# Designs tried in a protein design chat: VH-VL binders against Rho GTPase-activating protein gacD (gacD). Part 4

Target 1, 185 residues: Rho GTPase-activating protein gacD (gacD), of Dictyostelium discoideum (Social amoeba) (q54f80r185to369)
Amino acid sequence: APFSSATLSFINIFKIITALKKTNAIETEGLFRVNGNAESVRSLWLMLNNVQEAIPVDGNSSAHDLAGLLKLYLRESKFPLVPLELFTSPAVPATIDEARVFVEEKLPTENVRVLSYLIEYLEQVSLKSSINKMNPIGLGVCFAPNILRSVNTNPSNPQFQVHMTNIQSHCNFITLLIENRLKIF

## First folded at step 7 (VH-VL; framework fv_pritumumab)

Design s31 (from r2 with heavy chain F109M)
Fold by ESMFold2-Fast, scan of step 7:
Structure s31 (fold): chain C 185 residues (1-185), chain A 122 residues (1-122), chain B 107 residues (1-107)
Amino acid sequence: as target 1 above (185 residues)
Amino acid sequence: EVQLLESGGDLVQPGGSLRLSCAASGFTFSDYAMSWVRQAPGKGLEWVSAISGSGDSTNYADSVKGRFTISRDNSQNTLYLQMNSLRVEDTAVYICARDTPYWEGLDYMDYWGQGTLVTVSS
Amino acid sequence: DIQMTQSPSSLSASVGDRVTITCRASQDISDYLAWFQQKPGKAPKSLIYAASSLQSKVPTQFSGSGSGTDFTLTISSLQPEDFATYYCQQYWSYPWTFGGGTKVEIK
């Protein structure tokens, strides 16, 4: 597979998710759906990009800001976590078997590692839906545009969000991964 | 503090043209899609147009398609609405609004300017 | 275009009353619905997005519910500062469309 997440660091994803766990973010209503403070999110992202500091977590840390950081980090990575160009045909996997084949045969090993860790956390979030009100469908909506992108798409171009033309198949794919993690990974 | 300040509203004859500006401050302008919304005196809200943070994508209400053009200058933190072939029914307060940041996956308006009045009359 | 039908057009209520405003979309919009408050002579203020998520600093007397085509804004205990016109708006697909508005007047 030609497309690598070399610039999408497992360590940075690990740091962000660790910070979310430290804030007990999974018990926050609307986690990943409620927006963080965008200026705070951008500042956190610049910290990770230019200065490799640990993410400080205290009583003033916002779960929503950290959630926004995770989405922004995925969106701004040089190579998307799941490049659309990796599909043999233009079809996004829609079944457990199709998703398993894609993960096993098409997605690079480091991308699988990052995606597996991310989906594991999103599954944990969905299991607390009685508290946080986020189900796999809602999480699919929040994450699909940040995970599934074309390599040559400008990260700040919300074309799929603006037009809504192909977004449903992308959202369904992320939902499928969350609901069937153990059967796919 | 987020601030959006509209300008350019004026009295114009039917068939005339006008360019509105919205000066943004207090946030990273290029991270946000932006919208124009209008409100005729004593009437409700009507969405007019939207532009992506990068400026690569635009959308328009059917009532203004082909006549209005939305654009932005991210280096100057300014949103524009070029209005051509103005009609009496375009008379309204035009308000710029900030949509959600591009990484949030949602596209709704969260902050609004004060508006600028456009009157189209002979 | 997605048509947004909002009801009632206006109502009068006393302080402490429970106020319910409804909004109906002409097609399924999932939870891509926002609610806005506009006080006389002022710009609109965002109250709720994603049908039920409150914007920061919005009082807890406001709540939103619904999904698909039918949505409700509830003010559990009306206050004098809640004198305003309320609008729903779908952001499922362009063009973005608003409901006609509901004017809430304190008796």
Scores: ipSAE 0.396, ipTM 0.716, lowest interface PAE 2.5, mean pLDDT 86

Design s32 (from r2 with light chain D28G)
Fold by ESMFold2-Fast, scan of step 7:
Structure s32 (fold): chain C 185 residues (1-185), chain A 122 residues (1-122), chain B 107 residues (1-107)
Amino acid sequence: as target 1 above (185 residues)
Amino acid sequence: EVQLLESGGDLVQPGGSLRLSCAASGFTFSDYAMSWVRQAPGKGLEWVSAISGSGDSTNYADSVKGRFTISRDNSQNTLYLQMNSLRVEDTAVYICARDTPYWEGLDYFDYWGQGTLVTVSS
Amino acid sequence: DIQMTQSPSSLSASVGDRVTITCRASQGISDYLAWFQQKPGKAPKSLIYAASSLQSKVPTQFSGSGSGTDFTLTISSLQPEDFATYYCQQYWSYPWTFGGGTKVEIK
């Protein structure tokens, strides 16, 4: 119940990433892999949906909690950032050219804006992998289930099973976006 | 504190059925994917099955696929494993384990239960 | 399936000794490797995830290293409570697979 009905917005993604930057999260080992405190993440989620101000950060702010908030926000938003139903031809982009065509022709403009900004931050995270231990492959695993979702979660729907069996290709797609951001966006 | 408590292990004949339960406390159960792992007497660990926090997604080891069904009741904070067509090689201590929260997309275990013994013998 | 080969299968050590246990994956798993401790008749206890990240409240004598296919668990100064069986596990891809275990016994 407390995580329902959120609409994905650029402003909220901006607020969360700004908070991550303020905590110097990019230098935190296991960023996006190590779990934050679930209760703290829930509290941040409730605050995020209720305030127009930037997320307050101080010496007690956890990078892992803010990282968890970002993934939770993507996962619980009413409409997914990248609906799996948009993958029709090709099924899942596997090349730079296929990904560019998908972004230019299939993904709505506002979703492109949000995705572009998110991938830009994930690229910055991956460039500090010697410190944070998160490379594009690791980030793909952390983010694919939260970015690539079906609008229909009914297990009896044939498309649901197709999406579940393609998890590795979803991870590979996010990795491709991170590694080739400037060629795709 | 996080606690996981298994129950339901018993002696059964080959071809029989059993249902195992794992009662969870000390955390928001629906935020976490859960797994069953088994250990045959004197042997190592073998992953059996996993279920997402919402219960919408499941995965199985090939050795149990089609015979075992993992499920959960988030209102009761309980994980289940329905075991059908049991074989002597299914004899093991069955342990429930907590995975990372379902939004993490990671599958390492941070907490384990004590286990419940299932013996399949004539 | 990814095969996890753990060595040695057992070792004898004294309190204060440095102990190393190795784990090898049959294919690259990046750092998606965890280490667990299990005492006889007890549940496994999580020690390390992401190859080198220590779980909360795990003593600092435990450390992990490695990436790709070769991994090591080190106990820098063995304590009486550290006599146990240790397992590695890959969580790169399903099915999740464990090493065969290393039993650390009192010498």
Scores: ipSAE 0.000, ipTM 0.466, lowest interface PAE 13.1, mean pLDDT 83

Design s33 (from r2 with light chain S30Y)
Fold by ESMFold2-Fast, scan of step 7:
Structure s33 (fold): chain C 185 residues (1-185), chain A 122 residues (1-122), chain B 107 residues (1-107)
Amino acid sequence: as target 1 above (185 residues)
Amino acid sequence: EVQLLESGGDLVQPGGSLRLSCAASGFTFSDYAMSWVRQAPGKGLEWVSAISGSGDSTNYADSVKGRFTISRDNSQNTLYLQMNSLRVEDTAVYICARDTPYWEGLDYFDYWGQGTLVTVSS
Amino acid sequence: DIQMTQSPSSLSASVGDRVTITCRASQDIYDYLAWFQQKPGKAPKSLIYAASSLQSKVPTQFSGSGSGTDFTLTISSLQPEDFATYYCQQYWSYPWTFGGGTKVEIK
């Protein structure tokens, strides 16, 4: 079965982030901004479909490839981590209070669990920005298109087009979550 | 080996239509967003249009919006630009460029085709 | 639209020279800036992305720096194959916009 039919699972996010931690990825310059090797990322993604144990990590493992895998996994999951259909307006939450209300009242419990764990890691990455050169704004750009997606992929749908034109607000929302994790989650 | 090969450039009358193609090889085409960039003779570069890897999202420069349509056929590894209501100022070499993989979200160009010349004149 | 201003429009240099090209954005684009090289009659070649990250197989004499609105491309020791026109491009906000180009020509 294709991996794109799978739902987002905490265990897979946990496995990928654990592999990133084992490679000391947070000290890698341009983490999540510098692309991994697309063929290697695709191979890791195919392996993830079949792996029961932790992702194998050795001295030849690329932090950039594992970073790419995390983004690809978020992008290819059957249901997005944060479905755009959960918002009543084309723009997403822009304030701490709006984000907290969204997380508490709108986002499903399992999605909150996955999102909070992911944002916690991205916060850790941003705290090492003097080494890795990745700040919350940069991380927002790298992750927003993979986290905030429509479950309706029909481009002729007017609502889908409205959401796509607000991509900058999506980036800002992820940045907000990283900068204010403890106030939102 | 990554290759992008444009075709379809021609001499066309003002108000005419033309379809450009960009054949991609050497990579998983559907993983990459693609753009069209043009360069008028003796002038600089101008971005024209972009399309996501899935084809679900498109963007256009204001000068071509409503006249040009970007599309792709991932089964044939081909990018298209349908140009309608052509104007003299659309005369340029049209070049396809590979953006970042759709999951990277960075939208910078890493590979370029050689370009195809479109001349709009009476 | 974000306007990208390059300077100089052209410069003359000799092999071995240090060459500096500047690019200014009309608003904050953070580090969402790329540099391209174009030789006469050829398509552009990508050199740098994210203001300072070198593209695969690009020689180390090329380096980029800057953030926000002011950016610089430096060629530390000009080689014969480096005589070309150089362009900056912002990819922070659609429409993507390019600088006017800087022609680096032989003295």
Scores: ipSAE 0.104, ipTM 0.662, lowest interface PAE 4.9, mean pLDDT 86

Design s35 (from r2 with light chain Y32W)
Fold by ESMFold2-Fast, scan of step 7:
Structure s35 (fold): chain C 185 residues (1-185), chain A 122 residues (1-122), chain B 107 residues (1-107)
Amino acid sequence: as target 1 above (185 residues)
Amino acid sequence: EVQLLESGGDLVQPGGSLRLSCAASGFTFSDYAMSWVRQAPGKGLEWVSAISGSGDSTNYADSVKGRFTISRDNSQNTLYLQMNSLRVEDTAVYICARDTPYWEGLDYFDYWGQGTLVTVSS
Amino acid sequence: DIQMTQSPSSLSASVGDRVTITCRASQDISDWLAWFQQKPGKAPKSLIYAASSLQSKVPTQFSGSGSGTDFTLTISSLQPEDFATYYCQQYWSYPWTFGGGTKVEIK
């Protein structure tokens, strides 16, 4: 399937999330909202393509850099995790039932596996919001542009038109998945 | 160290044109969306225009739409603002600002230039 | 467009004072709010983003709080270099909009 790239994406997302867990990133205030060092994030992303083993983590590793790496990896993946072309024009799922149907009937199986693993971690982050100050709405804003993209879009283009006209529905969709993971996946 | 340096401000007559430049250094220019913000004498800040890191997407304040064009040259690390049909109300210090990297989700300004003064007067 | 209302427009304070500036958005912007400092004749300097996160190398006397529509910037112990105009900015949606500014003057 043209949208199926989930096995390789799963391995790399697993490595990044494992590194986040090793840094206790879940207890870091502003996780995914506070920016990492962009040069460090870019260097980690370049390194990710050349290492077979886990991402090296030590006492100097930045949770914010690893958070940025996760977002950059999703943004730069050859096929987006959730291609916009899979939505019926013009709507994205807005209810639990619509999201369940989308996951079961429209999204490729490999993409579902990657998405469910990612959303599970984001749910765990949101459950520690008293410490990290990140709620499902905030996480939706941070992740929607990196997860929901057109297959024909340059990944480095931030999509100002989409932000202005559609970003709220995209953010709400990711928030819905985080808040209702067990009812959807 | 991140630096943004504006140039091109001048005295121009109403209806005239002017091109502003912002030279960027100390970071990977193409990873960042860039904005122009202006400040009229004695007034507050007003966002004017934004451009994506790749240069493929632009956005404008209603007050300048159709008259101003934002562009960038990533090979030279330079941001531009082409201003046409200038009005007395466009008189302001024009400041170059760096938005956050494109993968971080939302854009906010983390670094600002010193500004360049544009005066529109007969 | 999202309107940003700052209060007060100006205040007078002495070195060592605690200063509080408020910013109100016309609609819910979650915590997508930034604070900037501007000294006369100079460009703005970024202080705070995401309502409460300090920009790198910003002194700890600065803090931000709030969510939704109501936000505050606090300077816990005013220093001589802190006499400036402060602006809030929402970055929830384009067009980016700024508050009118709060001028902090020496008493």
Scores: ipSAE 0.433, ipTM 0.750, lowest interface PAE 2.4, mean pLDDT 86

Design s36 (from r2 with light chain A50D)
Fold by ESMFold2-Fast, scan of step 7:
Structure s36 (fold): chain C 185 residues (1-185), chain A 122 residues (1-122), chain B 107 residues (1-107)
Amino acid sequence: as target 1 above (185 residues)
Amino acid sequence: EVQLLESGGDLVQPGGSLRLSCAASGFTFSDYAMSWVRQAPGKGLEWVSAISGSGDSTNYADSVKGRFTISRDNSQNTLYLQMNSLRVEDTAVYICARDTPYWEGLDYFDYWGQGTLVTVSS
Amino acid sequence: DIQMTQSPSSLSASVGDRVTITCRASQDISDYLAWFQQKPGKAPKSLIYDASSLQSKVPTQFSGSGSGTDFTLTISSLQPEDFATYYCQQYWSYPWTFGGGTKVEIK
C-alpha cells in the first residue's frame, strides 16, 4: 500500500540526515542510488511520523534504508520541496545566477531552509565520491524526481505538460545546486 | 512475483495512432518509475520514454517528442504509451520496463515485459 | 548523446568457455552501467547494475568490471542457457543509450 501524504517539516529532514550521519552513510558505496529494503523503508517512514525522539541508530541500521527514507519523505510530502508551478517559464534555472534569483525571490523561506540543509548534505556526500561513487550528477538523478514535483497533476493543462517533459533539466538543476551551493544559498 | 504484460500492438498505416498498455502486478506500482523501450526487428534496444511513480514527470527520446505521450493509471496498475503520427521507423517491439522506486530516482531496469509488436507499413 | 560501443558484435563459443564482452562509453559515466541478456523472442533479463553488482538470482558465472569509459562483462564458464545476445546500457544521463549487442552463438 502507498503512504499517506505528509507535511514537509525541517525537523523530520533534520532527523533523517542526523541518522545518516550517525551511520557514517557518507562512506557507503552507491548511497542514494542503491535501493534500501522497501519494507524496512516503509517501517522507518511509519516510525518517523509517530515518534518525537531521534531515529534510533544501532548495528542493524542500514544506510541505504535511511537514504531511501529521505527520498521517500521528500516524495510523499503534501507539497513538494520545489513546486514546478514556481517556475514562470517551462525551463528550470540553468545558471548560477538564475538559481540564486529563484531561491531568493520565488521559493518560500521555509522551503529554502530545507533545500539549503539538504543540498549541504548532498555536497558533503559528493566530496566523498572516491569512496561512495556518488558525484553531483548521480545525486541530481536520485533527487530531482523527489524534490521537483507538480502540485497540479491535471494532464490536460498545457503548462503542466511543459513542466512534465523536462526530467533532464530537473536533474541538471539539482546538480547545479550541489556544485555551486555557496554561490546560490 | 513481478509481472509486466504489454498489449495494443498492431499493424497501422503511416500517420496513424495506437495506444499501448502495460499491466503491472506483483508490486506496488505507484512506487516505481516506468519506461518504454523498443527494439526494431533484428536491431538493438532504444529507450523511448520514462515516467515517474506519481506520473508528475515524463521524458522522451528526441525521435518521439511531440508524437508520443507516456502516462499511467496507478489505480489500475497500468502504464500507457499513446503513439501519434506513426512513421515506418517506429516499427518495433515495444517493451515495458520497471525502473528503480520513484523515491530512488530513475536508474537501471530490473524487470521487463515480453513486449508487443507495432508494425507501421504501407 | 552518450554513444555505447560493444565488441565484438558476435562470437562463437562452446560450453565451458570463458567469454568476455566489452562496452565503451563515449564519455565518463562513472559506474552507471548495466548489462542485460536477451534470448530470441523473450524479454530482456537484467544481469548486472552499477558496472559490477550482480542482480538477485543471477548465476555467479556472470561478473562485470570497469569504470569511467571501459567496461567488461565476463562469463567465466559458459552454460547451455547462456547462448543469447548481451547488451550494455548507460544510465548516467538522458537519453539512456544501449550498446549494439553481442550475440553469443554455439560454435
Scores: ipSAE 0.000, ipTM 0.485, lowest interface PAE 11.8, mean pLDDT 83

Design s37 (from r2 with light chain A50Y)
Fold by ESMFold2-Fast, scan of step 7:
Structure s37 (fold): chain C 185 residues (1-185), chain A 122 residues (1-122), chain B 107 residues (1-107)
Amino acid sequence: as target 1 above (185 residues)
Amino acid sequence: EVQLLESGGDLVQPGGSLRLSCAASGFTFSDYAMSWVRQAPGKGLEWVSAISGSGDSTNYADSVKGRFTISRDNSQNTLYLQMNSLRVEDTAVYICARDTPYWEGLDYFDYWGQGTLVTVSS
Amino acid sequence: DIQMTQSPSSLSASVGDRVTITCRASQDISDYLAWFQQKPGKAPKSLIYYASSLQSKVPTQFSGSGSGTDFTLTISSLQPEDFATYYCQQYWSYPWTFGGGTKVEIK
């Protein structure tokens, strides 16, 4: 993979979301669904590793590139934000009560911190859906494969698993978190 | 700019073999899954095969399983389709297509090549 | 396999007309549907993904709508360059399948 050894950290999520806020990305049509430029995203990925440097943002910065960076960071982190191994058979949480119990009892504290901050931003994005055209369902689709992953799954196979029936339950879970953030976190 | 250029299409007899190539430029080839799609004369589009960006995972339409092999050379930015045991029904224009990067959360085709014609006839 | 039924198979229209093409999936595919334009002798061009998202640089007269099993491509004001064959495609699960195509011809 060209993007290796990323460690999931609150500071990196914070840096990326701060850059998105500086570009007024929430008013960008198709945010997180319109693809950024892959080479620009790679360049941003390399800059992200400087822990003391904010991501530079100017009039030429692309909201779509920064959005792509956020999804890439989540997917390529060594450990997934929400490991699939934390769920019990048959499926991921489908109700507010199930999701709250999962967050309170199953998800590690640092992962809760990162997830709650991310979901807060996605909620803000969804509140501007009249402008950006991104509702909680659309955001669930864009983020579920990047957030919910198996720690034991070979990374070379993710493309052929995204079309499984099970992916819809993952998308629904992220949508549930966005729509009910205050009741779950 | 993104470009995909197919080559290798030819006239072959039933039971013959052909290897198709697709030369990619204008993007980081290894970051993208790639597919082959075909279109028979006067017919619609039919997906044939897909390969992951690393080349480690492949998938095939049932009609070509065991006969066709998709592969890629990331050092040369080239996608291949090895076609064996060709049938008259395999006659089509074969088009390579770029799948959006899996980190985008959507795996649809965003760019297409112009195609190369394969004719299987006795 | 998921079957994609596209209608009509062809239609005749004049420049400035509003054109509607429909696509129906044999099972729920959520919003995992794309639309493509193909001109004679040329490669397909991507128009719409995730049922309603316009590809970069695609003119705003194109729009997509629908979810689940029923989808629509609309061309709000047909231009001379829009006479082409249009295809829908589901990418919910392999094998990826296409509709039969709709040929938009000049009246």
Scores: ipSAE 0.000, ipTM 0.461, lowest interface PAE 15.1, mean pLDDT 83

Design s38 (from r2 with light chain S53K)
Fold by ESMFold2-Fast, scan of step 7:
Parts: sequence; structure tokens; C-alpha cells
Structure s38 (fold): chain C 185 residues (1-185), chain A 122 residues (1-122), chain B 107 residues (1-107)
Amino acid sequence: as target 1 above (185 residues)
Amino acid sequence: EVQLLESGGDLVQPGGSLRLSCAASGFTFSDYAMSWVRQAPGKGLEWVSAISGSGDSTNYADSVKGRFTISRDNSQNTLYLQMNSLRVEDTAVYICARDTPYWEGLDYFDYWGQGTLVTVSS
Amino acid sequence: DIQMTQSPSSLSASVGDRVTITCRASQDISDYLAWFQQKPGKAPKSLIYAASKLQSKVPTQFSGSGSGTDFTLTISSLQPEDFATYYCQQYWSYPWTFGGGTKVEIK
């Protein structure tokens, strides 16, 4: 079945990551850690609602704005990429085997497709850490709050309470996926 | 241009109440977490409270927890601090500060208002 | 609470001098440290976040370094407008805490 219009779209993730690749964002120091211009990010996000084949990229395009767009798109999707409700208890997968079982048996097929593609790019970013200074731990911190959300949470709510109490296990999960992508997906 | 303008500071008696406002302009207000920071005369900076962009999540310094309430009206681009059971030790300039956009997940201040003076005295 | 200790509490310097201010956290805060400048009677101005990243429109004489517990703010060539009080702040864990400040005074 096709993904709901209210759910994360592979094509939009593809468009954003393609734009990041076109700007050679992978060689930008602090990619995903350094914030973009929020007004520019919001303008780019509104553009994704149009029927465009690609995000326009030129010499004035900011890698940090495109990085922010990826995070915003993940956060604003009505159905989160990894719904917290899919965990059978308050336990988040903490081992390779637990993560593999989660991906194979609990996460919907289209969410696996989107997550796999996203984690593949984040792995590529981490392999250039000598240039961009971003390692899997740093990327886990940047992405966990945008990927791991409750389906009942307002998408624009940054979940300060969840960040303050549960963030470490969520960050560790994303880091685990980046470090062990080929063993999990 | 980003602007933050505080108002509502006044002289109040111990045990009194006061509501501060911070009018924001020049950016999409609902995208940003906001904080109140205070500075007593001749002293350093002290963080008071923070609120998420949506207004659903808040946090407070222990010294004000249970007495102060942070809130926001995103339709009016305004941040509020409701201050109850005021103490002499609450005397300070209260400054609103803009934190990070909500999708960045981290709070650090990039823009500050000028502040509004609250004096608690008998 | 995480305690932030700044040293020195004050220093005297001349225009053109290199000024170094240090900040120590009571526990590991990674790179979740910001630096602020405050002039008498004015609101603070943000200088640096993530220990070393300059805020927009901040002059290049300012730089930050450090990670974990020990951090440094450097002003490579002090300008007349740089005489102010400087504060560090951790944003690793609530409550957010500031250092006591370092007053940079003209000699």
C-alpha cells in the first residue's frame, strides 16, 4: 500500500539527500551540528509541497540549511520515522541483534526503506569525520529527537521532557544503526 | 531583523505577583524555544525558565519552580513569565532570550532582549 | 547542578593585547558551552556556541576552544569595544548554569 500523504515520503528524503550530495555537504565542518538559517530552512520545507523533481542547488546554497531541512522534514512528518510505540516495553534496542529484529519484524517496510537510506547517508558523513568532524555519536545526538517520536506527540513540539529523561538511549540507538548498518539492514 | 522587547517590570511587595511580556518580531516565533534569564543588580546571569516552540514543554530553575510559570502565545508572537509569591531575592533585570529552532533539539541563546527591571521591596 | 568556574574574575589589558579567559565545568559537558559578552547597562550578546562556533556577525578576533571540562575564550587583539564582562554557559543539562563572569578592564 502507498504511504499516506501525512507520512514520511521516500521521494522527499531522496530529494533532500540528493541536494546535500550536490553541495558536497559531506565535507562541511559540523554538518548537522551547526544550525542553518531557520527562515531559509522553513522556506525550503514549504517548497517540498510542490511537485518538483529536485531541490534547486547553486553556489549560494547552504549545506547547513539543507541539513536543517532534513531534520525539520523528519520532525514535521505526521507519522514519525520510528514510532516509540513500536517498542514492546520502555526498552530501546541496544544491541545489533535487537536492532536487526526490530527492523525486520516491527518497523513497517516503507519506514525501513526510508531509515535505511537515511542511515546510509549518515554513515557516509561519519566516514568523512576527519574533514567534517562528525562521528556516529554526534550524528545520533542530532537525529534521535527527529526520528524517534511518539505518534501522539504534536510534530512541532521538540519534546523537551523526553529529551531530558530518555535522550541517551535514543541517541545510542541511532549511533548503533550508523556504526553497524550492514549487519542490521 | 530579530527583535525582542520586554515589558511589565515594576516595584512589587514581597508575596506579590507580576506578569512579564516579551514581544518578538523578525522571525517565525513558533520555530524557536525561548528562555527567561535574570541578573540581580551587580551580579551575574541566572537562567530562570525555558519553553519549547510549541509551548508544550517547559523547564524551571529550582529557585523559581512552583512560583513562576512560563507561557507563550504564538498567534501574538509573545512570551510571558507569570511571577507569583515574589521574594526580595527575585529583584533583577529579566531578559528574554531566543534559543534554538525546535528541529535542532539544543538550546543556546543567539539573540537577547534589553530586559525589564523587577524590584521586590517592602 | 553543573558548576561553571571562570578565571580570572577580572583582568586589565590594553588595546592590541591578546586576552585569554578560562571556564571549567564540574563535569563533562562535551562541547555544550557558549560564551557571551555584556557591556555595562546592556543585554548580553552571544559570541560562541558549541565551544568553538562563532555566532553570526561576531568579529574574527574572538575564538573558542576546549571540550569536556576545560574551555577557553581568546580575544587575539583587543579592540576598544571589547572591554566588557564575559560569561560562559553550559547547556548540557538543566538547570543551565553560567560562570561568574570575567571583567576585562582598560589598563
Scores: ipSAE 0.359, ipTM 0.723, lowest interface PAE 3.0, mean pLDDT 86

Design s4 (from r2 with heavy chain A50E)
Fold by ESMFold2-Fast, scan of step 7:
Structure s4 (fold): chain C 185 residues (1-185), chain A 122 residues (1-122), chain B 107 residues (1-107)
Amino acid sequence: as target 1 above (185 residues)
Amino acid sequence: EVQLLESGGDLVQPGGSLRLSCAASGFTFSDYAMSWVRQAPGKGLEWVSEISGSGDSTNYADSVKGRFTISRDNSQNTLYLQMNSLRVEDTAVYICARDTPYWEGLDYFDYWGQGTLVTVSS
Amino acid sequence: DIQMTQSPSSLSASVGDRVTITCRASQDISDYLAWFQQKPGKAPKSLIYAASSLQSKVPTQFSGSGSGTDFTLTISSLQPEDFATYYCQQYWSYPWTFGGGTKVEIK
């Protein structure tokens, strides 16, 4: 894919989230659930990877397109934000204590930084759920497959199959992080 | 052991072209973004260009945009810098540098080559 | 572009001295700062990243501190092999920019 193999960077996550904040995206119904325009999202992805400046935002900017860009960036980066290989079994942290231990002992420091910043924004989104209709459960569904991925993407690999059968636990893990950010990070 | 070995530096006339190579070994080359950094005689360090691990994304310093092209061959573990329309002020030692994978930090250079000298002179 | 101002440009020190080098960014770069050592005729060697994290195999006499715009590299007890030029670099945004260098020379 034309977007794959790019290094996941805090700077790019920061640029995208800053653009979302500038569009007041948190008050957009279905944020991250409603798909953006695929062509617009692709154009934003190419802009993000080739320019050093902030993403330009004006009155015509679509919150759904910027939300789609954030998910695309997480999904298409060569190395996932949370590699599934960091879990010693199909089990993903299910409690606050397990999640805290995971971010303290297993997740690399830069990944913690990016994940912490992302979860902070998702928490802010969830606090406006009366307007945007996106609660921590809904955000977990939208983000888990983009955040928790295998570095081995070969569908024939047995490990890939194991991860696919545990999607619900991945969604629950992201929901746990959003609901308990201050206790985990 | 991580090794980065530059080659291709030469004496070139202004307006000429030159291609630099950096042979990488001791790590999975395609997992790392790579940069070229230059140092003019007696001066400090100046970043020139960066390419992502896949080769899909490139960035350039304004002073070289439109003249230099960074590329890589992941099957041969080699980084390239094609330099066109060379100017006297491009005279420098050109050094290959490895950017860390994202899980070890954001784009800091952890290994450097020895450099190759490019002299642009009439 | 983010300008990196490094001070002093040079300093003279004796073996065993504590040496402090400062680096100032023209805007907030959080902790996206690295320090490099370069000896005459040699390639740079990475010392510190993320403002304070030591690279593997770098001696513990080196330490970094700071965040935002103001950063410091400290050599707690200067060794003969530490006489070199030191550079800071921001990796917050392209283009990556370096400080002008601080030459640590023998007194």
Scores: ipSAE 0.000, ipTM 0.442, lowest interface PAE 16.6, mean pLDDT 83

